# VH-VL binders against q8ixk2r445to577, part 163

Target 1, 133 residues: q8ixk2r445to577
Amino acid sequence: FFGMLQNKGLTDYCFDYNPPDENQIVGHQVILYLCHGMGQNQFFEYTSQKEIRYNTHQPEGCIAVEAGMDTLIMHLCEETAPENQKFILQEDGSLFHEQSKKCVQAARKESSDSFVPLLRDCTNSDHQKWFFK
Below, E stands for the ipSAE of ESMFold2; O stands for the ipSAE of OpenDDE; V2 stands for 0.75 times the mean of E and O plus 0.25 times the DockQ between their complexes.

## First folded at step 8 (VH-VL)

Design p40 (framework fv_zigakibart; at its last look DockQ between E and O 0.96; V2 from the best seeds 0.00; counts 0 for: pae E 2.1 > 2)
Fold by ESMFold2-Fast, scan of step 8:
Structure p40 (fold): chain C 133 residues (1-133), chain A 119 residues (1-119), chain B 107 residues (1-107)
Amino acid sequence: as target 1 above (133 residues)
Amino acid sequence: QVQLVQSGAEVKKPGASVKVSCKASGYTFTGYAMHWVRQAPGQGLEWMGYINPYSGGTKYNEKFKGKATMTSDTSASTAYMELSSLRSDDTAVYYCAREKYGDYYFDYWGQGTTVTVSS
Amino acid sequence: DIVMTQSPSTLSASVGDRVTITCRASQDIKNYLAWYQQKPGKAPKLLISAASTLQSGVPSRFSGSGSGTEFTLTISSLQPDDFATYFCQQYYSYPYTFGQGTKLEIK
């Protein structure tokens, strides 16, 4: 699968990578933003190694979650995907992070009306259901 | 060069409807949310809502639900805001404003459209 | 709704003066605050975003500071082109709300 990774519950929002500094393409948090259909910052690829890849900028990035954290961060992709970069896209649309055993959920950043994907206990909420568009 | 060009001034009778347009140029129209902001005579600015031109999805300020309808035409790169059942207190300048990508504040504004409701 | 309160509502100043306008939010908005300048008959123009980030092309005499509930816009040495109305805006939560405006006029 590849394309825009859209949330079922937060219906108009897609995975988006919009780093503030073009000289530091990796290391920043993945956000959710209004879907725009242009690819670019919202174009992701789900690979056979269970990676979510971002290659609009170089070097190629892979979404990861550091141990003990709940935020999705852009890391450099590796020849063999490390456990913290593996997400199982399940039949019901849930995106299960293998290492933590948690699901990716659309969530508010703090208490604002800006949004981010975060790891949460799996609940079958529509906010935990994702699909490529 | 980003530009937002709005339709001209309108004078309407109470009970009529008015549709204000906002034509975008200099950027990819579907990539940015378009907001609408109202300014009554001698008053401050009031947020009305936004439209995502890609999806047609909208978010309204509760105050304007049932009064304002936001639409867009991707082929014309134009956003619209229609006011129904006009009353004298709808007299105002109406602005379109583009949302800064990923950051939510307004980086470009249209010149404004004056709507006067008078019998 | 988050209420934005500006002070003063009107400020008289002379060219060369240091001018400070304040904006207070009724609840914590972090740094989700923008400042706009509006001249008579014109649309508002973005000056500052994220409380303190100066917009490209805006003169360096403009600066913003603050976080949470108290914010300030400062013009370090007022120029003739700066006489205008200034608005703060929170973009933390919907509905987005503006301060009532501060009119900066010639003393």
Scores: ipSAE 0.795, ipTM 0.923, lowest interface PAE 0.9, mean pLDDT 93
Fold by OpenDDE, look of step 9:
Structure p40 (fold): chain C 133 residues (1-133), chain A 119 residues (1-119), chain B 107 residues (1-107)
Amino acid sequence: as target 1 above (133 residues)
Amino acid sequence: QVQLVQSGAEVKKPGASVKVSCKASGYTFTGYAMHWVRQAPGQGLEWMGYINPYSGGTKYNEKFKGKATMTSDTSASTAYMELSSLRSDDTAVYYCAREKYGDYYFDYWGQGTTVTVSS
Amino acid sequence: DIVMTQSPSTLSASVGDRVTITCRASQDIKNYLAWYQQKPGKAPKLLISAASTLQSGVPSRFSGSGSGTEFTLTISSLQPDDFATYFCQQYYSYPYTFGQGTKLEIK
């Protein structure tokens, strides 16, 4: 699966990664932003290693969850995917993080109308449903 | 360079409709939300809403629901805003403004379109 | 809706003066604040985003500060080109709202 990773509940919002420096792609938070179909900052791939890979830049970036955190941060992909980079995109659209045993949910950032994907207890909410488009 | 060029001034009677255009160039039109902002004579700025040209999705200020309709034509790289049932208090300069990518402020503006409603 | 209140509404100053414009939000908007400059018959021009980030091409005499509910735009030394109306804008939540504006005029 590849392309825009769009949220079902938060209509018209997609995974988005736009680091301040395109030559330094790691260490920043993945956000949600209006889907635009240009690829680039919104192009992701779900791999056989259960990675969510950001393929726009080399070296390749993979979404990771750091210890004690509920945010999605870009790390470098590794030959063997580390445990904190493994996700299961389930048939019902839920995106499950194996290490934390939580689901990725579209949520408000700092109670604003900006949005970010956050790890939350798994529910049947459409805000925890994702699909590639 | 990024440019937003709006249609010319309009003079309408009460009850009429007007459609303002905003032609974008210098960037990928579908890649950025286009907002509309109103400014009545001698007054401040008022956010009306935005359209996502890629999906056609819109979000309106509740104040302008039923008054403003935002559309876009990707083939023409043009955003449109139609005002219906015009009243005298709809008299204003209307701006299209591009949203900064990843942020919700406006980095580029059209030159504005004056809409005058008078009997 | 979040109300943005600017002060003063009108400010008279001379070339070379240091001036400060204040913008108050009715609730905590973190740093989701932008400043614009508008001259008569022209569209607003973005000066500052994220409360304190100066935009490219904007003179360094402009600066922004603040967070939460209190924000300031400062011009360290007024130049003739700076006489205009200034607006703050919150983009913390919908609907986005602007201050009523501060007209900076020559004394």
Scores: ipSAE 0.838, ipTM 0.935, lowest interface PAE 0.6, mean pLDDT 95
Fold by ESMFold2, look of step 9:
Structure p40 (fold): chain C 133 residues (1-133), chain A 119 residues (1-119), chain B 107 residues (1-107)
Amino acid sequence: as target 1 above (133 residues)
Amino acid sequence: QVQLVQSGAEVKKPGASVKVSCKASGYTFTGYAMHWVRQAPGQGLEWMGYINPYSGGTKYNEKFKGKATMTSDTSASTAYMELSSLRSDDTAVYYCAREKYGDYYFDYWGQGTTVTVSS
Amino acid sequence: DIVMTQSPSTLSASVGDRVTITCRASQDIKNYLAWYQQKPGKAPKLLISAASTLQSGVPSRFSGSGSGTEFTLTISSLQPDDFATYFCQQYYSYPYTFGQGTKLEIK
């Protein structure tokens, strides 16, 4: 799967990666932003290694969750996907992080009307459902 | 290089409608939300809402729901705002403003369109 | 709605003065605050985002500070081009709201 990774419950919002320095793509948080169809910061690929790749940049980025954290952070992809970079996109649209045993949810950043994907206990909420377009 | 050029001033009678245009250039129109902000004479600024030109999705300040209708024409790179059932207190300068990509404040503004509602 | 209150409403100052304008939010808005400059008959111009991030092309005599509910815009040495009205704007939650403005006039 590839393209915009959209949220079902928070309509019109997509995964977006907008690092403050395009030359330093590692270590910043993935956000949710209005879907725009331009590719670039909203173009992701779900791979056979269960990675979510930010691959419009070289070297390619892979989404990770660091131990004990709930935020999705950009790391460099590796030849073999580390466990903290593995996400299971299930048939029902849930996005499960194997290492933490939690699901990716669209959430308010600091209770604002800005949004980010965060790990949360898995539910059947549409805010935990994702699809590529 | 980014430019937002708005339609010219309008003088209307109460009860009429007006449609203000905002033509964008110098960037990918569908990639940025377009906001509308009004400023009554001698007053501050008031956020009215936005349109996502990619999807057509809108968000309105509740104060302007039913008063304002925001649309866009992606082939013309133009956003529109229609004001209906005009009253004298709708007299204001209306600005379009582009949302900064990845944030929610406004980095470029149109020159403003003065709408005057006079008996 | 989050109410943004600026003070003072009008400020008279001379070239070379240090000027401070304050903006108070009715609730915690973190750093989701922008400052705009507006000259008569012109659209607002963005000066500062995220409470303290100076925009490209804005002179370094402008600075912003604060977080939560209290914010300031400072002009360290006032220049003739700086006489204008200044607005703060919160972008923390909808509806986005602006302060009522501070008119900076030449003394």
Scores: ipSAE 0.606, ipTM 0.878, lowest interface PAE 2.1, mean pLDDT 92
ESMFold2 (binder alone), look of step 9: mean pLDDT 93; pTM 0.943

Design p41 (framework fv_zigakibart)
Fold by ESMFold2-Fast, scan of step 8:
Structure p41 (fold): chain C 133 residues (1-133), chain A 119 residues (1-119), chain B 107 residues (1-107)
Amino acid sequence: as target 1 above (133 residues)
Amino acid sequence: QVQLVQSGAEVKKPGASVKVSCKASGYTFTGYAMHWVRQAPGQGLEWMGYINPYSGGTKYNEKFKGKATMTSDTSASTAYMELSSLRSDDTAVYYCAREKYGDYYFDYWGQGTTVTVSS
Amino acid sequence: DIVMTQSPSTLSASVGDRVTITCRASQDINNYLAWYQQKPGKAPKLLISAASTLQSGVPSRFSGSGSGTEFTLTISSLQPDDFATYFCQQYYSYPYTFGQGTKLEIK
């Protein structure tokens, strides 16, 4: 499945990858931004390997979480998905990060009115529920 | 080349409504939030709110709730800001401004529309 | 609401001068600060974003610095085209707010 990955609780916000340099697609934090329906920065694919792929550029990027961190960072995809790049999209809309045993939550960046997906203890909050649009 | 072109100056009587337009070109209109900012004569800048042209979702400065209504027409690549029940203190230059993608500050501004409320 | 206060409100300077304008936020806004230039009868023009990032096409004599609550706009060698009103803006929290403006006048 593919498309815009939208949050149920923080409505009108979608997963977004907006690297400052198109020649360096890795190493930057995934953000949440107003949904725009254009694809591009908000076009993601959920794969059978449990990856969330950024398909806008070649080589494709895969969302990962570094050990001990809670931020989602864009990495290069591997032929075999490493554990830090595996997310289970559950039937209830939860996005479970297998390696950390935590769920992806829509959250404020630095208490501002800008938003990012972060790993948090799993709850039944709508801010932890995601769907492809 | 990004351009935001606003409608012309308006002179209105107290109690009337006015609808200011902002026509976008040179980029994908639905990809960027459009903000509205006012500037009363000889005064500073005041943020009114924004609209997401893709969804029609809006966020208003509390001060303008019930006074300003923001809408957009995606087929025309045009954003609108309507002021109702005009009073003399609504006299100002109204600007539309495009939000820099992912970064929230305003990278392009319309030329401004002067609204004068006079009896 | 976050209150933005600029100093000075008016600044008189000569071509070639180094001028400094300050902007203070009533609470920590990290680096979510932009500087705009406005000439009479014209719309504001973005000069600097994220407190210190110079925008494309803006002359290198402009620079920004600061973080948290105290910010500075510097023009290293003032040119005739620089006489204008300068505004700082926080985009950390809604409602977005602007400083009252600093009018840079020819001496």
Scores: ipSAE 0.729, ipTM 0.905, lowest interface PAE 1.1, mean pLDDT 93

Design p42 (framework fv_zigakibart)
Fold by ESMFold2-Fast, scan of step 8:
Structure p42 (fold): chain C 133 residues (1-133), chain A 119 residues (1-119), chain B 107 residues (1-107)
Amino acid sequence: as target 1 above (133 residues)
Amino acid sequence: QVQLVQSGAEVKKPGASVKVSCKASGYTFTGYAMHWVRQAPGQGLEWMGYINPYSGGTKYNEKFKGKATMTSDTSASTAYMELSSLRSDDTAVYYCAREKYGDYYFDYWGQGTTVTVSS
Amino acid sequence: DIVMTQSPSTLSASVGDRVTITCRASQDIYNYLAWYQQKPGKAPKLLISAASTLQSGVPSRFSGSGSGTEFTLTISSLQPDDFATYFCQQYYSYPYTFGQGTKLEIK
């Protein structure tokens, strides 16, 4: 699977990585932004190692969640994927983060109309359903 | 160089409709949301809504829902805003404005289109 | 809707003066605030984003500060080119809203 990772509930929004400095592509939060079909900031690959890779730069970035946190941040990919970088894309479209036992949900940032993916208790909400486009 | 060039001034009778255009150049048109903002004579700025030119998805200020229609033509890199059932209080300068990628504020504005509604 | 209130509505000043314009939001908008400059007959021009980030090409005499509900735009030493109307805008939630504007005029 590869392409734009779009939310079923928040219908016009896609995973997006828009770091402020192109020379420092790691350490920043993954956001949700209006889908634009250009690839680049919205082009991700789901790998056989259960990684969500950001493939527009070398070395490649991999989405991770730090222990005790609920935000998705970009880390450097490892030769062997660490547990905090593993997401199970389930048949129903949920993204299950193995280490935390939580699901990725489209959520408001501070009740604003800006959106981010966050770890939440797993539910059957369309805001927790994702698909590659 | 990013440019947003709007259509010329319009004078309309009450009850008519008007369609304002905003032609974009200097960037990938489908990559950026386009917003519409109006300014009545001597008044402040009022947000009307936006369109995602990639998907055609729109978000309207409730005040303008059913009154304004936003569309886009990707082959022409042009956004449109149509205002129906014009009233005298629709007299204003109408601006298109590009959303800064990922950040929501407006980084580039069209020059404005004056719409005058007179009996 | 979030109401944005600017003060003063009109400000008279001389070249070389330090001027401050205030913008208040009716609820917490964090740092989702932009400042625009508008000259007669022209479209607004973005000056500052995220409450305090000066845009490329904008003179360093402009600065923004604040977070939450109280924000300020400061011009440290007024130049003739700075006489204009200034608007604050929140982009925290829809509908986006603007202050009523502060007209900066020559004393």
Scores: ipSAE 0.752, ipTM 0.912, lowest interface PAE 1.0, mean pLDDT 93

Design p43 (framework fv_zigakibart)
Fold by ESMFold2-Fast, scan of step 8:
Structure p43 (fold): chain C 133 residues (1-133), chain A 119 residues (1-119), chain B 107 residues (1-107)
Amino acid sequence: as target 1 above (133 residues)
Amino acid sequence: QVQLVQSGAEVKKPGASVKVSCKASGYTFTGYAMHWVRQAPGQGLEWMGYINPYSGGTKYNEKFKGKATMTSDTSASTAYMELSSLRSDDTAVYYCAREKYGDYYFDYWGQGTTVTVSS
Amino acid sequence: DIVMTQSPSTLSASVGDRVTITCRASQDISKYLAWYQQKPGKAPKLLISAASTLQSGVPSRFSGSGSGTEFTLTISSLQPDDFATYFCQQYYSYPYTFGQGTKLEIK
């Protein structure tokens, strides 16, 4: 799959990567933002190695979660995907992070009306259900 | 260069409706949320809501639900805000404002459209 | 709704003065605060975002500070072009709300 990765519960929001420096694509947090259909910041590829790749710029970025953290950060892709970069997109739309045993949830940033994907205990919430458009 | 150009001043009678336009140029219209803010004479700024021009999805301030309708025309790069059942207290300058990508504050504003409701 | 209160509502000052305007939120809004300048008959213009980030093209005499519930906008040396009304705005939660405005007048 590739395209916009949209949330079922937070319906008008998509995975988005908007780094302040387009030449430095790693180290920043992945956000959720209003879906816009232009590709670029919202164009992701789900690979056979269970990676979520950001293909807008080179070198390619891969979404990762650092040990002990719950935020999704852009890292450089590796030849063999490390465990912290593997997400299992399940048939019910859940996005399961294998290393942490947690699911990606659309969540409020600092309790505000700005949104980010965070790792949370897996539930049957629509805020944990994702699909490609 | 980003520009938001709004339609001209309107004078309406109570009970009428008015549709204000905001034509965007200098950027990809569908990539940015468009907000509407009003300013009554001698008063502060009041947020009305926003539209996502890509999806047509909207969020309204509860105060304006059922009163204001926001729409957009992608081919014309134009956002619209319609007020129905106008009352004297709808007299205000209405602004469109573009949301800064990913950051939510307003980086560009239209020049404003004065709507006067009087008999 | 989050209520934004500015102080003072009107401020008289002279060119060259250091001017400080305050903005208080009724609840913690972290750093989700913007400052806008509005001249008579014109639309507001963004000056500062995220409480303290000066926008490109805005003179360095403008600065913002604060977090949580208390914020300030400072003009270090007032210029003639700075006489205007200033508004703070929270973008922490919907509905977005503005302060009542501070009108900066010539003394």
Scores: ipSAE 0.774, ipTM 0.917, lowest interface PAE 1.0, mean pLDDT 93

Design p44 (framework fv_zigakibart)
Fold by ESMFold2-Fast, scan of step 8:
Structure p44 (fold): chain C 133 residues (1-133), chain A 119 residues (1-119), chain B 107 residues (1-107)
Amino acid sequence: as target 1 above (133 residues)
Amino acid sequence: QVQLVQSGAEVKKPGASVKVSCKASGYTFTGYAMHWVRQAPGQGLEWMGYINPYSGGTKYNEKFKGKATMTSDTSASTAYMELSSLRSDDTAVYYCAREKYGDYYFDYWGQGTTVTVSS
Amino acid sequence: DIVMTQSPSTLSASVGDRVTITCRASQDISSYLAWYQQKPGKAPKLLISAASTLQSGVPSRFSGSGSGTEFTLTISSLQPDDFATYFCQQYYSYPYTFGQGTKLEIK
């Protein structure tokens, strides 16, 4: 699968990576933003190694979650995917983070109308359902 | 360079409808949300809503639901805002404004379209 | 809705003066605040975003500060081109809201 990774519950919002500095592709939080169909910051690939790759830049970035954290951040991809970079995209659209045993959910950034993907206990909520478009 | 060019001034009778256009150039039209802001004579600015030109998805300020309809034409790189059942209190200058990518504030504005509703 | 209140509503000043305009939010908006300049008959122009970030092409005499609920716009040495109406805007939560405006006029 590849393309825009869109949320079923928070409609019209997609995974987006928009770092402040184009030459520093790692260390920043993945956000959710209005889907735009241009690729670029919203183009991701789900790989056979269970990675979510951001492949618009070289070297390629891979979404990861640091131990004890709930935010998704961009790391450098590795030859063999480390555990913190592995997500299971399930048939129902759930995105399960194996290492933490939690699911990716569309959530507010604090109390604002800015949105981010966060790890939460797995539920049947549409805010935890994702699909490639 | 980014430009937003709006349609010209309109004078309408109460009960009529008016459709304001905002033609974008100098960037990829579908990549940026387009907002609409009204300014009544001698008054401040009021946010009306936005449209995502890629999806056609919209979000309205509750005050303008049922009054304003936002649409876009991607082939023409043009956003539209239609006001229905015009009343005298719809008299205002209407602006389109582009959202700064990922940051939500308005980086470019159209020149404004004056809509006058006269009895 | 978040209410934005500016003070003063009108400010009279002379070229060379330091002027400050304040903007208060009815609830915490972090740094999600922009300042716009509007001249008669013209569209607003973005001056400052994220409370304190000067936009490209805006003269360095303009500066913004604040976070949470209280914000200020400062013009360090007023020039003739600066006589205009200034608006603050929160973009923290929908509906986005603007202050009522501060008209900066020549003494």
Scores: ipSAE 0.791, ipTM 0.920, lowest interface PAE 0.9, mean pLDDT 93

Design p45 (framework fv_zigakibart)
Fold by ESMFold2-Fast, scan of step 8:
Structure p45 (fold): chain C 133 residues (1-133), chain A 119 residues (1-119), chain B 107 residues (1-107)
Amino acid sequence: as target 1 above (133 residues)
Amino acid sequence: QVQLVQSGAEVKKPGASVKVSCKASGYTFTGYAMHWVRQAPGQGLEWMGYINPYSGGTKYNEKFKGKATMTSDTSASTAYMELSSLRSDDTAVYYCAREKYGDYYFDYWGQGTTVTVSS
Amino acid sequence: DIVMTQSPSTLSASVGDRVTITCRASQDISDYLAWYQQKPGKAPKLLISAASTLQSGVPSRFSGSGSGTEFTLTISSLQPDDFATYFCQQYYSYPYTFGQGTKLEIK
């Protein structure tokens, strides 16, 4: 799978990575932003290693969740994917982070109308359902 | 160079409808949300809503639901805002404004379209 | 809705003056605040975003500060080109809302 990773519940929003500098692709939080169909910031690849790769710039980034955190951060991909970079895209569209036993959910940043993917208890909500477009 | 060019002034009778256009150039039209903002004579600015030109998805200020309809034409790089059932208090300058990517504030504005509703 | 209140509504000043305009939000909006300048018959122009980030091409005499609920726009040494109406805008939550405007007039 590859393309725009869109949310079923928050229907007009896609995974987006908008690093401030093209030479600093790691360390920043993944956001959700209005889907635009142009690829680039919204182009991701789901790999056979269960990684979500950001392929627009070099070096390639892999989405990770640090221990004890609930935010998705861009890290450098490794030759063997570490557990914190593995997400299981299930048949029902849920994106399960096995290390934490939580699901990726489209969520508000604080009480604002800006959105981010966060790890939450799995609830079968449409806000936890994702698909490539 | 980014430009937003709006249609010309309109004079309408109460009960009529009006459709304002906003033609974008200098950037990829589908990559940016387009917002609409109203300014009544001598008054402040009022946000009406936005459209995602890629998907056609919209978000309206509750005050304008059923009153305003936002659409876009990707092949023409043009956004539209239609007002129905015009009343005298719809007299205003209507602006389109582009949302800064990922940052939500308005980085470019159209020159405005004056809509006058009079009997 | 988040209510944005500006103070003063009208300000009379002379060239060379230091002027300060304030903007208050009815709830915490973090730094999701923009300032726009509008001259008669023209569209608003973005001056400052994220409460304090000066936009390219905007003179350095303009500055913004604040976070949460209280924000200020300062012009350190007023120039003739600065007589205009200034609006603050929150982009924290829909519907986006603007202050009522502060009209800066020649004294």
Scores: ipSAE 0.752, ipTM 0.912, lowest interface PAE 1.1, mean pLDDT 93

Design p46 (framework fv_zigakibart)
Fold by ESMFold2-Fast, scan of step 8:
Structure p46 (fold): chain C 133 residues (1-133), chain A 119 residues (1-119), chain B 107 residues (1-107)
Amino acid sequence: as target 1 above (133 residues)
Amino acid sequence: QVQLVQSGAEVKKPGASVKVSCKASGYTFTGYAMHWVRQAPGQGLEWMGYINPYSGGTKYNEKFKGKATMTSDTSASTAYMELSSLRSDDTAVYYCAREKYGDYYFDYWGQGTTVTVSS
Amino acid sequence: DIVMTQSPSTLSASVGDRVTITCRASQDISNWLAWYQQKPGKAPKLLISAASTLQSGVPSRFSGSGSGTEFTLTISSLQPDDFATYFCQQYYSYPYTFGQGTKLEIK
């Protein structure tokens, strides 16, 4: 699977990686932003190793969640995907982070109307349902 | 060079409708949300809403729901804002403004379209 | 809705002066605040984003500060081109709202 990773509940929002420093593409938080269909910052690949890869810039990035955190951060991909970079895309659209036993949810950044993907306890909420377009 | 060029001034009678256009150039039109902001004479700025030109998805300020309709034409790289059932208090300069990618503030503005509603 | 209140509404100053305009939000908006300059008959122009980030091409005499509910725009040495109306805007929550404006006039 590859393409825009869109949320079912927060319609019109897609996974987006827009690093502020063009010379340092890793280490920044993944956001949700209005889907635009141009690829680039919203083009992700779901791999057989259960990685969500960002290939728009080099070196390639892989979405990860650091221990004790709930935010999704861009890290360098590894030859063998570490546990913190593995997400299981379920048939129902849930995106399960196996290491934490939590699901990726579209959520407000604090109380704002800006949005980010965060790890939350798994529910049947449409805000935890994702699909590639 | 990013440019937003709006349609010319309009004079309308109460009860009429008006459709303002905003032609974008110098960037990929579908990549950026387009917002609409109005300014009544001698008054401050009032946010009306935005459209995602890629999907056609919109978000309106509650005050403008049922009053304003936002649309876009991707082939023409043009956003539109239509106001129905015009009243004298709709007299204002209407601006389109492009949202800075991922950051939400407005980095480029159209020159404004003056809409005057009088009998 | 988040209410944005600017003070003063009108400020008279001379070239070379240091001027400060304040903006208050009715609730915490973190640093999600922009400042715009508007000259008569013209569209607003972005000066500062994220409370303190100067826009490319804006003179360094402009600076912004603050977080939460209190924000300031400072012009360290006023120039003739700076006489204009200044607006703050929160982009934290919909509907986005603007302050009422501060008109900077020649003394």
Scores: ipSAE 0.710, ipTM 0.908, lowest interface PAE 1.4, mean pLDDT 93

